# Ledger of designs, part 7: VH-VL binders against Intron-encoded DNA endonuclease ai2b (ai2b)

Target 1, 262 residues: Intron-encoded DNA endonuclease ai2b (ai2b), of Dictyostelium discoideum (Social amoeba) (o21044)
Amino acid sequence: MRIQIEKDQLGWVAGLLDSCGNIMFSKTHVSGNIEIKLKLTDYECLENMKTKYGGAVKVSRTGTRYRLNHSEGLKKLLEDINGQIRIPVRVKKVKEVCEKNNIEIKYPDKELSLDTAWLSGFFDGVGSIVINQTTLENKKQLVLTFNQKNNQILIKIQRIVGGNFYINTNTQSGKYKYALYFTSKEEILQLYEYFKKYPSRAYKNKRIGLIPQYYELQTLMTSIHDNQLQETLWKKFMIQWDYKEIDEIQSGEILKQKGVIR

## First folded at step 22 (VH-VL)

Design w2 (from w1 with heavy chain Y53H)
Fold by ESMFold2, fold request of step 25:
Structure w2 (fold): chain C 262 residues (1-262), chain A 123 residues (1-123), chain B 107 residues (1-107)
Amino acid sequence: as target 1 above (262 residues)
Amino acid sequence: QVQLQQWGAGLLKPSETLSLTCAVYGGSFSGYYWSWIRQPPGKGLEWIGDIYHSGSTYYNPSLKSRVTISVDTSKNQFSLKLNSVTAADTAVYYCAREVDILSGSDTYAFDIWGQGSLVTVSS
Amino acid sequence: DIQMTQSPTSLSASVGDRVTITCRASQGISSYLTWYQQKPEKAPKSLIYWASSLQSGVPSRFSGSGSGTDFTLTISSLQPEDFATYYCQQYDSYPYTFGQGTRLEIK
């Protein structure tokens, strides 16, 4: 999606940078270089960044990458996110790049608020929304998750929207240790209302839009006693839902459009 | 300079409730996390929990069932209650200010501590 | 909880000596580590944050290094006022945890 980033949605940029932004310095870009890597299906999300700030978007089989090294665009981005970065490693880097660009850094309140797009941008970098198969046939569980390597921001998110922690005791290199997950209908609908006001700009927004239909179907299943009919209705819904299948198809089309594959 | 002064319980019997209060002088109460930390005699430090001026808390899971931290912003004070004490709770208890990078100081530490209160739980 | 293990537990040294204290975390904490000095009957004082950054007002003979799980505090040319107990503390994840301490004593 090529949706413009309006002033009331600038928190989304800050949340995205907090989750997956990389700030680097080099001999050719001594004042800073910002890089964001996302899945290939999120190409349009990064094109919106390019439209607003300049820079470049590159696609490949490994994903999509936004890079901003142009001084005017960098200063504009820094001013737009100033006072909204809250992950310590990112704050430290943003402070350094602000100093090199003569921008006085500002800090957010330490307590998180739902009256900004920050959480939506953060979700787009490290969040997921999936439907898990339970141990029972034809039983589904909708799960929304925020992933992190430490629990600090997850605790702040929990304070405002709830959720439960999952701690991966067998963490492998490159895996998240902590997750804040949501399975309660009430909690997920609260997040749905938040995302209506501050939309996800990633491809996962399509799944977010299907949340009401998921619960409508779940309710319908309580009145259906035909197992084959239940399976048929879930299969039809899952065609629209299946992030993995949609991701692969869209990736192929993007790669063809960009000349990476035939 | 910002200073923390603490007062409250000194000698307790088993099963009583430990109660300590910490007052903040010469600086802003709002915008900081305020912690309680304890140190058994001759031993290391254990973080008990913290509170924000909004009343938001996080407690060490090892103590969570017995701990309450509260704040009174009108007095620039925060307090600790620890229920059902035993001899194992004998320690020097400190209040402390938590500073992180969002505090604008480019540092992370407990930078200001109260004077400490020895709490002894008799046998 | 992230366990923080310091080594050695105690250390004897003379004025002018160079000493090294290590701290190991039970899981990766990146560079989210602060070193404290505590003198008898006093509250701890922060020395180094971010694993290697010196706090304002701390003498340059103190230095820190490390990332991930292994961290080191080094004191060059010990002074009489440096005899104290030293603690590391992680702030990567709640609950915050401290090492058990390293007591630096006069030989």
Scores: ipSAE 0.625, ipTM 0.811, lowest interface PAE 1.8, mean pLDDT 87
Fold by OpenDDE, fold request of step 25:
Structure w2 (fold): chain C 262 residues (1-262), chain A 123 residues (1-123), chain B 107 residues (1-107)
Amino acid sequence: as target 1 above (262 residues)
Amino acid sequence: QVQLQQWGAGLLKPSETLSLTCAVYGGSFSGYYWSWIRQPPGKGLEWIGDIYHSGSTYYNPSLKSRVTISVDTSKNQFSLKLNSVTAADTAVYYCAREVDILSGSDTYAFDIWGQGSLVTVSS
Amino acid sequence: DIQMTQSPTSLSASVGDRVTITCRASQGISSYLTWYQQKPEKAPKSLIYWASSLQSGVPSRFSGSGSGTDFTLTISSLQPEDFATYYCQQYDSYPYTFGQGTRLEIK
């Protein structure tokens, strides 16, 4: 389902660009080339971008990529996201693109808030929603995560929605990534309320929609003393939660349609 | 011209609470992050924490348990409290304005500083 | 925390000399680096931001370069007023951290 990016949802574009966008300049693209990379399952997000601004979407086995480098599309996109970019390095690049396209750069005039779709776009770019299960203790924990190479934007998010900060170290490269985690019911439900107003446009939105049911089930489990019944109920829920299989199939079809695979 | 002026007690005993206030003159208080930074005598600089004019804070994890930064928007002031001070907290404390995208520019720096306040912790 | 290491800790130079100070980050910080100058009993003054952008009002003899982990502050021709302590500061991630400083003294 292609979802049109409405005027009140333009923050999503900004958040997406901020989270996983790259802006490049070349001899062939003097005015700028905006690139966004997402997982294959989130192909639709980029198609929506293409629908709105033009550009090209490339599908591969490893992911999907959106590129925008024509003047009309760039100008339109810049007009929509101007003043909404939050990551410093991204702001710098957007400024450069604006200058090259004779657009005056705008900066955010207030601290990050939940009154725009920016966080949704950001989440779609670098966020995850999972249920961690400990087999031995039969514990299930819903976790929402935001990932970044630096923690500036994550701290800014934390200021408004809370969460816990973690550092993930890649043992092979020695590089680390920062992550903002949400595990408390209160914080997650706050995010859920936000996403109701500014929905995720990625496949992970399916899981977001299941958040209330997750907590209902958790509550119900406290009153059930039959382990078999508990297991059955969780399995039923997890079938809904594990939409990845369906998404993978759809992704495969998309790949075929795009001629990437035969 | 934007100017920061700070004041507070300069001599403390161990376990007491450090209290400093910084006032902003000649410019907008809103739209900026405001930081506290300290410098032990003859040493480098340590960032303590910051606060947005609306009251959101972030503290250096090394000091988080003891630090409170607050704002009084009606007075264009922000304050630092540091609990349970020790000799290690002896330093010149600076308030500073953080320039970032919220200030309407892509400049990132502490561009305006207070005059500094020497706080000595001694028994 | 990101550790910032400056080199050298101190150096002596003469007026007119070209001076180079280096700053190394414990991890990649892109260009999220600011250089400060501090004179005795004064607050630091920002010189360069984004690793290479000159702050308004700062003389052109000051320049910055570098990205990732290695950064350099250069003074092309030292002036008497340039003798001070210089600090690099990263703003890639919280908490913000400073280098230990480089004291530039008159030879």
Scores: ipSAE 0.864, ipTM 0.928, lowest interface PAE 0.7, mean pLDDT 92
Fold by OpenDDE, fold request of step 25:
Structure w2 (fold): chain C 262 residues (1-262), chain A 123 residues (1-123), chain B 107 residues (1-107)
Amino acid sequence: as target 1 above (262 residues)
Amino acid sequence: QVQLQQWGAGLLKPSETLSLTCAVYGGSFSGYYWSWIRQPPGKGLEWIGDIYHSGSTYYNPSLKSRVTISVDTSKNQFSLKLNSVTAADTAVYYCAREVDILSGSDTYAFDIWGQGSLVTVSS
Amino acid sequence: DIQMTQSPTSLSASVGDRVTITCRASQGISSYLTWYQQKPEKAPKSLIYWASSLQSGVPSRFSGSGSGTDFTLTISSLQPEDFATYYCQQYDSYPYTFGQGTRLEIK
C-alpha cells in the first residue's frame, strides 16, 4: 500500500531516518547521500519515500535500500525533517548536509512527545511487535520493543511512554543492544492509541492493528475452560498474526518485479 | 550570563533526607535538562539524575529508589531530595545545566555548574 | 553502566611539557565524550565535547581525539594554570558516567 506521507506525518520520515538512516558524503555526492535500509517486507516504506522525494530503491534477498542524493530531493527532505531529528550523531550529519544545501539547521525545541509521527517512524526502523509463548503455562504475551545500540534515545522515549529495559547480548561478538520493551496492557494500549493517529507504515502495522483483538481474545480465554477450544482460537489468531505465507509471496513478487530473481 | 546558585542543609544524620535547591539566573530555564552531580571527598564524579523543565525525570539506577528531583518553573528552580542518607552520601553536590540538541546547539556538556554544596552525613 | 577508565590516575609534568591522558570506555560510545577540568574546590569546567571539539574560550593547546572506546586528551604545552584534575564523561547512554579522574601535578 503506497500511502502518501502527509504534512502532519512528516515526523515519520524524521523518526525513520533517526532509527535506521545513514548520511554520507563522498566526492561524487558532495551535497550528501541519505541512505535508509530496511527489511524486504518493509519495501513499501522506501517506495513511499521515493514517491515523495525521489531517489532510488534497491531490493535484494537480504533487504531493501533507499538512497537520495540529488539536490532537489535532499532539500525537500531536509525541509521536512529539520528540527525533528533526535539522535545527536544524526543531528550532526543533518547539520552538515543542511549546510551543504544552504539550509539553516533547526534543533528540536521541546522534549520528545506523542504529538508527531516521529515515534512511529522510529518504531518502523527499529521496533518489533511479537507474541511470546511461555513454555510452562502456554501463556501468550504481547511484546513491543524498540532496539538501539545506545540507550539515550530509548530513555527519552521511556520518559514519555514508559516501558522496561533489557539488554540483548550477542554471544558471538560480545556486543549488546538495548531494548525498551512493553508488556503492560495499559502501556501497549497507549501506544496503540498513538499509532491510530500516527500509523506505522511498515509491514508490522498489520500486527499493530491486531492489538485490540489480542486483548479481546485474552479476555475471552478467561471464560473458556475447554483447552482445545482455547488452542483453536489462538491458532486462528496466530494465523492472522504470522501472515508468513503472504509475506513470502509478496517478497517474491517484489524480487521478480525488480529483476532480482526470475 | 547564566548562573546557578544552590542551597540546602549541609549536615545530616543517618536516615535523614537530603534536600538541595538550585536556582537559575540570567537565562532561560526552559528548553534544558538540569542535572545533579555529586563528588565524594577526594573521589570522582557521580551523576545522580536529571529533569527537563517540564518535569520529566531520569535517575541513576544506583540511586533511583532514594532520589527525587523536582522543578518549580515559576521560580526557575529545581531540587534534589535523597532519602535515607548514610555516610556514603557524604559529598559535594552540584547542580548543572545539561546542554544537548534541545539547547539549540550541537554542544554536549554540563556547561554551567552551581557552586557546590557540601553535605556531610555523620552519626 | 558504561565504565570509563582513565590513564594514568596521576602524573607529574613540567611547564612546557606535552601531556597525554587517555580514557577507555567499557563499550563503544562513538564520539559521545566530553572532557572536563576541575581545580580544587571548584566545579568542573568543560573543555572538549564530541571527543574532539574545543569548547568556546578553551585554549588551543587542548585537543581531543578518539572514537569508539579509546579517547585521548592532549595538552601540547603545559601552562601553570593547567595543573588540575581531568575527567572524561560519556553521554552515549544513561546513566552518564565519568572516569575516575587524572590528577596532573607539577613536577
Scores: ipSAE 0.855, ipTM 0.927, lowest interface PAE 0.7, mean pLDDT 92

Design w2 (from w1 with heavy chain Y53H)
Fold by ESMFold2, last read:
Structure w2 (fold): chain C 262 residues (1-262), chain A 123 residues (1-123), chain B 107 residues (1-107)
Amino acid sequence: as target 1 above (262 residues)
Amino acid sequence: QVQLQQWGAGLLKPSETLSLTCAVYGGSFSGYYWSWIRQPPGKGLEWIGDIYHSGSTYYNPSLKSRVTISVDTSKNQFSLKLNSVTAADTAVYYCAREVDILSGSDTYAFDIWGQGSLVTVSS
Amino acid sequence: DIQMTQSPTSLSASVGDRVTITCRASQGISSYLTWYQQKPEKAPKSLIYWASSLQSGVPSRFSGSGSGTDFTLTISSLQPEDFATYYCQQYDSYPYTFGQGTRLEIK
């Protein structure tokens, strides 16, 4: 059931690492230690990382953690992502770990491209796709978002796929200040076409797959005058869409499988 | 060593267009962001904007409505235009190279600057 | 925009003094902070990047520290050539912004 990470999809690993990877050095792991933390429902994509590179995946009630300190697996991962890491703090750490593993670091072009899976991996770490209720009865708005603490990579994403900025002026420690968000059907369908070519490997891929049905239903609603019928059709769609309920059910199954709960 | 040489109009009347050009010598033009930065006499520094060799730009929002930065890769040059100048635009204007970790350098800075061009807008 | 505030605005000191200049960002900028030195009628020169890393060719008496919002440039033993104006600059987010400057003069 696990989907292998093929050569044309290695950008996904780089994008994920850029978004949420941690690289550390310690007395016991002089050559480097990589960890990635995701939601519990993303256990399978971290298991794909383990299958390809080795290491360990641990599961708890708070989420899923991939950790790689195995020297041969680390070198393989570094070779696979080389030339694709672009977030400055991550590049700095990857440069250090490459030097300690005798790998010559390569750098990507500073301009971003859609001909790689990098954006898909980046989205899996910091992105979201939700449906918001508008002020109109039974009208909804599909929103896709990339979140960041600074705007540099979001500006580069905007240049290739569009979107609008939201700036959170009430910032707190750990909160994202910037979001690049998409509400335009044209822009979201462009991203949908990208994700068809370079799929998300997070649980949010289920929602991405429902994007065409969302717009078909939205169009249908313009011809329906019965508020009860409108509500019924949206309820049926939202059952498929409800990421949070499915997330909790799957989390319970994973926790039982791993002996964390009964 | 890499050098930046800049030239252009020095004395302007209000409402005219400021135009400056910066040429890059002794190094690669491609792969870097190139910036314009200004400093009013006796005052601090204000970043105007940058350009990549592809033509991609970002302009300081304070100036965005009046500024255009352009690149000519065949000449290894980039240019600044600032429309509708006033006395408040009187400053020394610098071109500069922006480096970051993707440049293969340890530095994160404007590491190389032109000598500066005084542009005076008459009262 | 991220506002950068330097303190003090002006400072008089003697050769051999230890001098500290601070820079405060209006929002967290991690370590995306560069210090510049500017002498009269000259372009600025970078001294410290990534908040604490010394630029090649810069004397070891210069040091930088800080992360997040509060940053410090220190000159451990002031030399005659160090009298200049110093600027901090954030490169965390566009637009890039500079502090207002600190003028360091002979007392």
Scores: ipSAE 0.706, ipTM 0.852, lowest interface PAE 1.4, mean pLDDT 87
Fold by OpenDDE, last read:
Structure w2 (fold): chain C 262 residues (1-262), chain A 123 residues (1-123), chain B 107 residues (1-107)
Amino acid sequence: as target 1 above (262 residues)
Amino acid sequence: QVQLQQWGAGLLKPSETLSLTCAVYGGSFSGYYWSWIRQPPGKGLEWIGDIYHSGSTYYNPSLKSRVTISVDTSKNQFSLKLNSVTAADTAVYYCAREVDILSGSDTYAFDIWGQGSLVTVSS
Amino acid sequence: DIQMTQSPTSLSASVGDRVTITCRASQGISSYLTWYQQKPEKAPKSLIYWASSLQSGVPSRFSGSGSGTDFTLTISSLQPEDFATYYCQQYDSYPYTFGQGTRLEIK
C-alpha cells in the first residue's frame, strides 16, 4: 500500500527507523548509511522512502532493502526524524550521523505518545496483526503484536497503550525475544483509532482496516445459532483477511513476473 | 544542583504498609523518570519501579502486586507504597532520578539519588 | 529477568594497583550497561555508562569495556578514595537489574 508521507506523518519515518533501521558507517560511506529492511509485501513503504529522500531500493526473495547514503537525502531525513528517535542505540547512531552532517542532535522532550505517527512506523517495522484460532473453544482471537529483542521500548509503548508481554523462548524464532501483544477489544480498538489518524503504510494496513468488521462479526456470531452459517460467515471474512496476494507477493512470484527478481 | 530528599516511616510491623516520599529540589521534575531502588543490609540493589512525571508507572514484576508509585507534580514529589511488608522488605530504600534520552542526554543512568531511608520490618 | 553476575565478589588491592572487575549478563544486552560506585552508607554513584563511556567528573583511571554478555571495569591505578563496592547494572530490559556487587578492600 503506497501512502505518501505527509508533513504531519513524519513520525512514521522515525518509527520505522527505530523498529527496523540500521545505521552504518564505512570508509565508503563516511557520512553514514541508513538501511531499512522489510518484508516483500511492504516494498512500497521503501519506495515511498525513496520518493521522499532518494536512495535505492533492492528487492530480493528474502525481502526488500532501502539504503540511503547520499548527503542531501541524509540531511533531509535527519531533519525530519530528529528529536523523534526513541531507542537508545538508534539515538546514538543518529547522533553520529547528525554530527557528520553538521546537524545538531535533538532528543525527545516528552514521553512517547500517540500524537505522532511514530507508533505507526514502529508497527510497520516490527508489528503483526493476526487471527489465532484457539484449540479448546474454536474461538477466533485477533492479536496485534509488537516485537523486539529487548523490552525497553515495548514497556514504553505499554505505558501508553497497554497490552501484555510475551517472552519468546523459542530459539528458532531467532529475531525477537519480547513481544507486546494486544487481545483486548478495548485496547485493539484504541489502536485502531490511532491508526485512523496515523495510518499504517505497510500491507498489514489492509487487516487493520478490517478490525471493525472483525468485531462486528464477533458480535453477530453471538446471535447466530446455526453453526453452518457461522462457518460460512467466518470463511467469507477470512477470504478478505487472507489476501492470496500476500502469499504471492511473499513468494516473489509476482515480482518474478515483473522481472524485478529472478 | 538537583537534590532528592526522602522521608517516611522507618520501622514497620509485618503486614503493614511501607510509605516513603521523595521530593525534588533545585531542578525540573518534569521530563524525567523517577525510580525507587532498595538495598537489603549487606546485599545488592533491587530496582522496584519507576514513574514518569505524568504518572505512567512500571513496576518490577517481583513486587508489582504490592507496589504503588505515585506522583504529585504540584509538589515535585513522588512516593512509594509497599503493602503487606515482611522481614524480606527490610532495606535501605532510595529514590533516584533516571536519566535517558528524555533528559536531553544519552547518559542512561541513575544520576541523582536520595539519601536513602532505612526501613526495618520486625515483629 | 536478566541476571548480572560480577566477579570477584570481593578483592583486596593496594594503592597504585591495576584492578579489574567483570560483569556477565545472562543474555546479550548490547552495551546497555552502567557501572556504579558505592561507598559505605552512601548512595551509589554512576561511573560508566554505555559500557565504556565515562561519566562527567569521573577520573580517567576508570574505564569500561565489553559488549553483549561480558563487561569489564578497570581502575588503572587504584587511589585511596577508590575503595568501595562496585555494581554493574543493565538497562537493556525491564526490570532493571544489578550485579551482586564487588567489594574492593585495602590490602
Scores: ipSAE 0.864, ipTM 0.934, lowest interface PAE 0.7, mean pLDDT 92
Fold by ESMFold2, fold request of step 25:
Structure w2 (fold): chain C 262 residues (1-262), chain A 123 residues (1-123), chain B 107 residues (1-107)
Amino acid sequence: as target 1 above (262 residues)
Amino acid sequence: QVQLQQWGAGLLKPSETLSLTCAVYGGSFSGYYWSWIRQPPGKGLEWIGDIYHSGSTYYNPSLKSRVTISVDTSKNQFSLKLNSVTAADTAVYYCAREVDILSGSDTYAFDIWGQGSLVTVSS
Amino acid sequence: DIQMTQSPTSLSASVGDRVTITCRASQGISSYLTWYQQKPEKAPKSLIYWASSLQSGVPSRFSGSGSGTDFTLTISSLQPEDFATYYCQQYDSYPYTFGQGTRLEIK
């Protein structure tokens, strides 16, 4: 899997910014400042952005943060994502920062396409992939989701890749109201094919890579009569899927390398 | 200067199909969502749904089972059909251009409206 | 669906008065709010978009404010041509929804 962000993968940067990017202006950064916050295990993905555009990556116990306020890097990033930003609040901010940097903003077609990495970058910011124990028949269920505060972009995603809506009835401020979720094998394998062409650059890419093995194991379970063998095979798979101790060790190493902890 | 002209259905009987057409003049049809909006007498406005020039639609869930919106890009027209009408469907129906930030403007308003068509469904 | 509730339902005022009309959303809609003016037997006309941005050709006596769930349309010095019905509309989420309207009448 490539560390660098190549020209055909620039949509990933745009999708990530659309999902979780912050664009700010200040007295010291009148031409703009871009910030992206991710999990600590996604540190390398943000270092790759630093390599391509400059800026800084900082780590803490709660995560990792990329900031870009350097004029040449900012202009390069804006040129790379121009015509690919879709989320209204981001488009408004990108328009402003483009104007401050003498870049004429371009707009994408209002329909989404699978011929870009945009959806992969968007998934890395707001998506999840989990395995649930279902309460009916006590079977496992693979679930992939996109989360949003409104349903506009989720409707457009649904039109190109399918999925079903979940509406959160909770009235709490700041929580995602809408989720587009996928449980169908056909729909998830279609997304897997997309991710082969436009890989996730987040830690969740490890789970995406296990999708074929999940379904192969599920198929084998229909032919296995021994309940203990079934349980053993699932436990071996789940070690690959959800090993928290390894994640904590790597986080500690990153924190030590960056001088956050001793 | 972009203008919308609409025509079709006036007086209907219950169970008939409401049919309206809206034509777009003096501007681009491509790159915009096109909406139908209705206003019952003495009441507020209700969004019915929209369509993109590609044919992609979204319908208000309250009407989804009865509504069809379609485009004819060769004529720069879009149409509304509402099946199985009742007296509750009596309203002025408007077509409108739906503008969002991807349209190259700074507004999300319905910025251009048709003249309105009163549709009356007998009791 | 996001319910939009306007207050008051009707309002009487004199020329020169300062008038405020409020709109409340049933959930947060950020600033995805447009105000319309509608006169009898006419289509609505957009006044304010993004909650606070004035449409081209709309007099500066109109202003909008608010974010999240609570929004206000203000007319700073009412003119004879301002007597109309005013609607708010959210475009945060489908289906798009309108407030029930505020009828502004001459005292």
Scores: ipSAE 0.654, ipTM 0.817, lowest interface PAE 1.5, mean pLDDT 86

